# VH-VL binders against q9nrl2r1430to1533: the designs that were tried, part 16

Target 1, 104 residues: q9nrl2r1430to1533
Amino acid sequence: GGVHELSAFEQLVVELVRHDDSWPFLKLVSKIQVPDYYDIIKKPIALNIIREKVNKCEYKLASEFIDDIELMFSNCFEYNPRNTSEAKAGTRLQAFFHIQAQKL

## First folded at step 13 (VH-VL)

Design Q6
Fold by OpenDDE, look of step 13:
Structure Q6 (fold): chain C 104 residues (1-104), chain A 123 residues (1-123), chain B 107 residues (1-107)
Amino acid sequence: as target 1 above (104 residues)
Amino acid sequence: QVQLQESGPGLVKPSQTLSLTCTVSGYSISSGYYWHWIRQHPGKGLEWIGSIHRSGDTDYNPSLKSLVTISADTSKNQFSLKLSSVTAADTAVYYCARTDYYWGSQRYGMDVWGQGTTVTVSS
Amino acid sequence: DIQMTQSPSSVSASVGDRVTITCKASQSIRTYVAWYQQKPGKAPEPLIYDASSLESGVPSRFSGSGSGTDFTLTISSLQPEDFATYYCQQFYSTPYTFGQGTKLEIK
């Protein structure tokens, strides 16, 4: 049930964070480095936020958890052109996530 | 200590394929984030040719006229460069290099370079 | 493609001098910049990564700064072994591109 799902979410977040392509996603984008980011991205999210939500048991459904992860990737691809380092990392990390998410 | 060493023919005829190998020692290529090929035409600056990520994903410089292929062989701890249909414009010193990864961040730089190998395209 | 406009192309200086080299990106590239030193007949050697981080073993007289479009490499007190050609490079997007280089010569 819910406890097992929460554990699965926790484990998946740990695996995402440990992935070498997680660097664009560990924390929210810096306004200093990217001044216009929050003018474009209206629902910012990062792995640390998702991890906090997991720890607080805010995800009752796997779909809710998946939606936040996908939002994180969507934001990356919305803001970053495909040839950027962030987009490339995002592409690889998302592929990894999709594989791992099948276990949920 | 991590070391990179380029190897391959120093002379290639026009229209042939240039093939180079970078042998990595003291470090597994599977642990590196990106592996790069860079070249320097005589008396000129540096030009990025392409890179291969540890996952096998590749990126190439679209400005190169020759077809670029970069591959990796983890069993030999090597990665390779192939340039097809070379011309005199491909005469250069060719370098391989590494970009490493640290926890939480990509390292924006090439921290280890090979000594370079000279390739001359000539009839 | 992102252009890295490096300046000056050449600079003459004396031992002990403060030297500054600049690179301007054609668009914002955050801090995704590296600097290299190259001596004749040798491979480039890394100096700075992430715009301002000093590579291991590099003397502290070298420093990097900047973000967005404007970047600088500074040598606080030039030493005899510092006469070489220097390059900046961006890692924001492919193709990765280098500056044209700055040749630092003895005055």
Scores: ipSAE 0.872, ipTM 0.939, lowest interface PAE 0.4, mean pLDDT 95
Fold by ESMFold2, fold request of step 14:
Structure Q6 (fold): chain C 104 residues (1-104), chain A 123 residues (1-123), chain B 107 residues (1-107)
Amino acid sequence: as target 1 above (104 residues)
Amino acid sequence: QVQLQESGPGLVKPSQTLSLTCTVSGYSISSGYYWHWIRQHPGKGLEWIGSIHRSGDTDYNPSLKSLVTISADTSKNQFSLKLSSVTAADTAVYYCARTDYYWGSQRYGMDVWGQGTTVTVSS
Amino acid sequence: DIQMTQSPSSVSASVGDRVTITCKASQSIRTYVAWYQQKPGKAPEPLIYDASSLESGVPSRFSGSGSGTDFTLTISSLQPEDFATYYCQQFYSTPYTFGQGTKLEIK
């Protein structure tokens, strides 16, 4: 743990944001557009929030960072059936994340 | 200027495999997001056949009962449709189409279409 | 599968009229709807994406609205070139189904 670990979290978040399947995950789901989302998803999270937490040094362990990223995907698959555009994007982005996370 | 052009045989015999190719000009298929095949039966509406994502992932209309295969060849800047065991019911105009990549905001829709190619299935 | 039901099946109208075409999804699909115009013997042409966003080069008399299950295409002042068949399509989930079409004819 140290400066290299914090840089790795930031680099990984930047790579996730730049990925073309990041579009469902950039910001929290809109309650206006999806009124029932927050009735179903109890621990909402998105890439902009995770990036803020990295910038504020809120992750003590790599496992905490990984848990938030996996929570983001878990929320996607819980709310969205697998044949939806969101779930397809989530599946591809999660696969990319697993490859990149091996660097941690 | 992006252009899509379908090509393939206009007449196919029943039980054979229909093979169509979409040639893309003025744009690399590896830069797109999704590439689609759509058909239109005589005097009727549009039916989505399937799509291929830039990663190689494919999605097919379940109504075609796994008779369809879509593939891409980036070296030829082409993507293709194979529909096996065709019948007269597969007679249609076949279109290829693109969904383009737009970072941060997915533009949902088929923004470029080919001109279409008529395929007749008969003995 | 998500069914997209267009209404009406046909519309008879005059140049200068305002025309509204409706597309109803069998379940909520957010804003994942596109609209197309097709003239006889021609490929469909894109008009609207993401329910309300105009494709490049499409005249401003075309507009789209809606979210959830109810979507509308409006032509504010018909021109002679607007007589065609119009289709909606959803992109929420596969299969990416089209509406059955609305034929807009000269009165």
Scores: ipSAE 0.580, ipTM 0.874, lowest interface PAE 1.7, mean pLDDT 90
Fold by OpenDDE, fold request of step 14:
Structure Q6 (fold): chain C 104 residues (1-104), chain A 123 residues (1-123), chain B 107 residues (1-107)
Amino acid sequence: as target 1 above (104 residues)
Amino acid sequence: QVQLQESGPGLVKPSQTLSLTCTVSGYSISSGYYWHWIRQHPGKGLEWIGSIHRSGDTDYNPSLKSLVTISADTSKNQFSLKLSSVTAADTAVYYCARTDYYWGSQRYGMDVWGQGTTVTVSS
Amino acid sequence: DIQMTQSPSSVSASVGDRVTITCKASQSIRTYVAWYQQKPGKAPEPLIYDASSLESGVPSRFSGSGSGTDFTLTISSLQPEDFATYYCQQFYSTPYTFGQGTKLEIK
């Protein structure tokens, strides 16, 4: 398709990607670096996938979009102990998301 | 260029609180990803004390017996370390350091260090 | 806590030698490892970040490699100014831990 008007979902994804704590979430976890990740996480997702879904207008409800974002964080916390760099970044990014999501 | 400088008393009595400040120049602490305190006991290796993220989140080494407090003052472009109830075991050279963010990935390392300040705990 | 077992504790070498220092993590830590050089009476200086990325201004004779549990710092051709103590550090989880250090001495 062509250029879409920036929606609230698109704007929020842009803000999440630009956040300094987005690095664990920009793309799917590497199976090479984390061989057991996909044995544990059954519904992997990342910001690039969510962005693509937004661009394709796959989210008809805000709740669907929010569910995918929350799934992304849930996966992070399920796999990574709280004292890991990924979990710390995820905690901060999720807090940021929750604030921004109030605008949806 | 970015520079870090530790400052504080070189002598602290046992049971007192050790207080140090790291002054950052050439770079805003608000732009830094993590700010760290590290120490080195005489003739020994390096020990991570704790860190503060730009958000204010702190992490401390649980193996330290003293209560650790790290805080930041953006108005002064400084961050500080407090160790309560110090003993002779806290005698060391204390360093502050920075971890910065690289777009798309965390920089796993401390790329800028202070010159260190010696703190002796003695009665 | 994650243990970083560094080896050897000391090594004697000559100018021009190839030197290898190893750091083994007690669990997988991906590539979240840094290496530092410290000379007597001085602060540590960064060499490598993210296991294999060379810090700015560091000579190309220094290199880092590894992922998971085994990491290596290599000096391809030792120079007089390279005699110092070297440390690895992990950033996978807190507390961030250092290796015990490797003292590189003149043979």
Scores: ipSAE 0.881, ipTM 0.943, lowest interface PAE 0.4, mean pLDDT 95
Fold by ESMFold2, fold request of step 14:
Structure Q6 (fold): chain C 104 residues (1-104), chain A 123 residues (1-123), chain B 107 residues (1-107)
Amino acid sequence: as target 1 above (104 residues)
Amino acid sequence: QVQLQESGPGLVKPSQTLSLTCTVSGYSISSGYYWHWIRQHPGKGLEWIGSIHRSGDTDYNPSLKSLVTISADTSKNQFSLKLSSVTAADTAVYYCARTDYYWGSQRYGMDVWGQGTTVTVSS
Amino acid sequence: DIQMTQSPSSVSASVGDRVTITCKASQSIRTYVAWYQQKPGKAPEPLIYDASSLESGVPSRFSGSGSGTDFTLTISSLQPEDFATYYCQQFYSTPYTFGQGTKLEIK
C-alpha cells in the first residue's frame, strides 16, 4: 500500500474509464431505468465509486482493489445474458483489465 | 466525410459462396466500433446478418451462423462478408454499415450505411 | 430473439401533420433503440439513437421517446421529404432485430 501502489491503482482506473467499453460501468445502474437490478445485484459497484475509494485511500491491499474491479464484472455477467451489448462490453473490458493489471 | 461502398457479383448460382466487400473511405475501419452487414429481401424488411468489432470479435445471426463469415482487412480499409451454400432465399439487397462510438455515450445505432448492392441467387 | 413490432404498418398524412409511429419490443431493452428513414431505392438513413437522441443533421421536427418495451418516433410537422418508410432496430442483444417498417405516404 505505499505511494507507488496508490498511483498504480489510479492509473489503472483512468485506463479503464477511457476504454471504449467502459460505458456500462461508469456509474451505478439506474433503478428507474432497470427496476429489478437491485433485486438481483446485492453489492453494486461502478468505476466512479472505485475511483473515489482510490482517491480516499480506502484500499489497504492491492487484492481489495482487484476484488472490487472483478466484482464489477461479475455483477455485469450475473445480470446480463452473454449475447447482450453490456455483457460483450464487459468481456472486452475485463480482458483489457487483466492485461493492465499485470503492471501491478 | 465517411463513405461505405459494397462490391461483389450481382448474380450467384445456388450452392456457391456469396462474397461481398465493403470499402470504407474517409475513415479508418480501426477507428470504428462495429461494422455490420444487413440485407433486405424483396418485399420484406431488414435483416441483420452479423457484425465485426474493431478487436476482430464477430457476432452472427443464429439463423446464418454456420454459413457466414465476416472479416476485416485494416490494410485495405475493407471488411467482407462470405455466405456459403446460397439458395434463392439469399436474394436481397446487401448493405454494409458502421456503428461509431463516442466515450460516455450510448450511440449504438448504425450511423453510416453503404448504398447497397443487389444480389440475385438463381440457376 | 427480441421481436420488434411496429405500428401502424402504413400512415397516410398531409404536409404539416403530426405523425407518431410506435415500436414495441418483446422484452425490456432499456433505451437501446435506433430509428431509420428509408426512401425507395435508397439505403436506410439514421434518425435517432438511444431511443431519443437525434443523429447529426436530423431536423428537430423528429423526436424519439420511450424506454423498456415501448418506443415512439414523432414527426411534429411533416415536410414533403419525410414521406418514406421508417424502421426501428434494437441493440440490446444479438440478433439486432428490426421492426417490420411503417410506410408514411402523402395524403
Scores: ipSAE 0.605, ipTM 0.881, lowest interface PAE 1.5, mean pLDDT 90
Fold by ESMFold2, look of step 13:
Parts: C-alpha cells; structure tokens; sequence
Structure Q6 (fold): chain C 104 residues (1-104), chain A 123 residues (1-123), chain B 107 residues (1-107)
C-alpha cells in the first residue's frame, strides 16, 4: 500500500516489539534449542521478519500484514500447549494486537 | 532496592481460609511481570502455588486450583494469597517472589524473594 | 506436570572441591531453568537463570549449563559459605516445578 499504510504497519510492529510479551516472537525459534519445531511448523515467521517485510514494502494489502501477524500467533498455539510460558505470552500479545489492529 | 515482605497469621485452624499479603517496597507491582506464591513444607522442597501476571491473569498449581485465589491491589502495592479449607498438609513456610521483566530478556526465574512466613495449621 | 529430578540428593565435600549437581526434566524445556541456593532458615537466593547466566553478585565459581532435558550446576572450588541446599526450577510451563533439592554438606 501507500506511505500512510506503511507508517501504520511500522507503528504497529514497533508497538508489538515493545510489548513485554514479545520475547517469544522477536526472532525465529532456534532449531538447536527446539529440534522438532520445524517438523511441526511449516510456515515459520517472527516479528523481525515481519518488520523487514514492512521496511522492504513487501505488503501490498493490510490483510497480508495482518495474516503474517496472525500466522505468528497460530504457529505459537499449534506448537505450544496452553500452559507454557510461550503460549501465555502469545495469548496476551495477540489480544493487544487485536486492539491495535482496529486502528488500521 | 526492591523488598518483599509476607504478612498474615502464623496459626490457622483446619477448614479455615489462610490469608497472606505480600507488601512490595521500592518497586511498583504494576511494573513487574509475574508475582508468585511459593511454599516449602517441613523438611521438604519447594512448591509453586500460583502467580498473578501484571495484567491480572492468574495461574494456579492444578493440585490447588479450586482452593487458591491470588489477587493484587496496585493502590497498596500488594498482592495476596487466599487458600481455603486448609489442613495440616498446608503447614509450610510461605514465600512471595517476583519474576522480573526487561525488554528482550526474560530472566526465567524468581529474582527477588520475601523472607518467608511460617504458617501452622492445627487445632 | 514437568518433573525436575535432581541428583545427587546429597553431597559430602570439602572446601576446595569441585561439585556438580544435575537436574533432569521429564520433557524438553529449552533453557528455561533457574538455580537457587538456600541456607537454613533463609529464603532461596537466585544463582543462575536461563540455564547458564549468573545472577548479579553471584561468584564466578558458580556456573550452569545445559539445554533440553539435562542441566548442571557446578561449583569449581567449594567455599565454606557454599554449604547449603540447591534447587533447580523450570519455567517452561505451569506448574513451575522445582527439583527435590541437593543438600551440600561439609565432610
């Protein structure tokens, strides 16, 4: 999209990164620490990758940006049981995202 | 310096509700990430009771879930534990503790503990 | 629940000895392990977080290592003040379980 949409996407990504529950989502999951992650999660994505895509103007529609963010949360909940620290952080960050995304 | 101090009765009768308060000084409870209650049974190890996130979300040990309530009062900079229907098995030293937050770095641990308060459940 | 199994349950050692305490998780928990030292009549004190990072003010003779299911705490040269009980704790999932403890005693 346009310059205003890119500024909105960047603003939202910055708010997500600054959120205290962003820690599981800043970078891709380490295959060394979690050897089976990429056997289960086939479309990995993280905030650093989404931010890079915003910086490179790779999102043509707001829906494409929102889909990547939702994919990030969907991956978290697919891999991690509800009672894990990652899933709890994901639940809170996703709730925050839904509030912020209304501004798009 | 952040300090945590447990307070409450040291003796509780069976079937009553144990009520403890953790007072936090030198740090805002709303700035923390998680606030925890832990207990240590006589001659035994440590047991996590539950936690409250700064958003108000609570997590409880499933072995205690129907009996435990943790709440926070940000205006008093305190958080509290209530454990209902106590028995002799609930006799322990009770600690409050913090899991701190720093952006990009989850420390994975309880970095500040209270001094503990001994609670005895007996008639 | 994730069980954290410490070994040994007790160690008898002399000042200057190297001591290793292990903690095994019943499933993979990445590096989400902390270690605590507890002296009699005192609250636990944090030693190590994230499996291998020393808490502020902890002497460099303490070190931690491991990822997945197997974790160790090592004291490279035991000092008189190190005689205590040591606990590991996992933070991967609730309930945030502790190991049973390892009591380190003077010979």
Amino acid sequence: as target 1 above (104 residues)
Amino acid sequence: QVQLQESGPGLVKPSQTLSLTCTVSGYSISSGYYWHWIRQHPGKGLEWIGSIHRSGDTDYNPSLKSLVTISADTSKNQFSLKLSSVTAADTAVYYCARTDYYWGSQRYGMDVWGQGTTVTVSS
Amino acid sequence: DIQMTQSPSSVSASVGDRVTITCKASQSIRTYVAWYQQKPGKAPEPLIYDASSLESGVPSRFSGSGSGTDFTLTISSLQPEDFATYYCQQFYSTPYTFGQGTKLEIK
Scores: ipSAE 0.589, ipTM 0.875, lowest interface PAE 1.6, mean pLDDT 91

Design Q6
Fold by OpenDDE, fold request of step 14:
Structure Q6 (fold): chain C 104 residues (1-104), chain A 123 residues (1-123), chain B 107 residues (1-107)
Amino acid sequence: as target 1 above (104 residues)
Amino acid sequence: QVQLQESGPGLVKPSQTLSLTCTVSGYSISSGYYWHWIRQHPGKGLEWIGSIHRSGDTDYNPSLKSLVTISADTSKNQFSLKLSSVTAADTAVYYCARTDYYWGSQRYGMDVWGQGTTVTVSS
Amino acid sequence: DIQMTQSPSSVSASVGDRVTITCKASQSIRTYVAWYQQKPGKAPEPLIYDASSLESGVPSRFSGSGSGTDFTLTISSLQPEDFATYYCQQFYSTPYTFGQGTKLEIK
């Protein structure tokens, strides 16, 4: 049921955070380091935000949780060219996520 | 102590394939984030050749005229470099190096280097 | 490709001097920069990672700073063993390009 699903979301977030390719996604992008980021990305999101939403039980459906994770990756690929370290990490992390998401 | 050591033939004929191996000791290749090949032409600066991630993903310098292939063998704790159809321009000291990861961020740098191996392309 | 323009190409200094080497990226690369020291006939040795973090075992007289496009390696008080060639490198995107190097010579 819902409690089990919530636990699954929590566990998946933990696994994503612990993944070595999570570094671009742990927190929102720094406006200091990337001044134009928020001019381009209009729906910023990060794993810490997603984790908070999970903790607050804001995800009623697995699809909502998945949508936020996919948004996170979409933002990464929208802003970062394919040859950037962030995009490469994102590609690998997303692949990992897709595998883990099948277990939800 | 983590150590990297390059090995391979020091002399390669033009049009042949340059093949080098980096042997890693004191550390598992599977634990490293990126493994790199770098070269330095005599009296020149450093040039990144390519890298392999622990997942097997590879990246190569598109400026190199030779076909670059980097692979890893976890059973031997080695990773290798192949450059096809070499020319005199590929004469250089070749280094292998490591980039590691610490929780929260990639360590942006190559923290361990091999001693380098000289490869001369000559007839 | 991202260009790392390193300056100066060479510098002469004396023991005890403060030395500054600069690396300018052709675009913003955040803090994804490393610095290396290379002595003749030897492999490069890491000095700084992530623009400002000192590698283990590196003397505290070495420091790195910068973010975005401008990066600096500083030696606060030059020692005899510091005469060498220094390189910056970016890890923002492949190819992971190096600066052309700075040869630090004794005056």
Scores: ipSAE 0.882, ipTM 0.943, lowest interface PAE 0.4, mean pLDDT 95

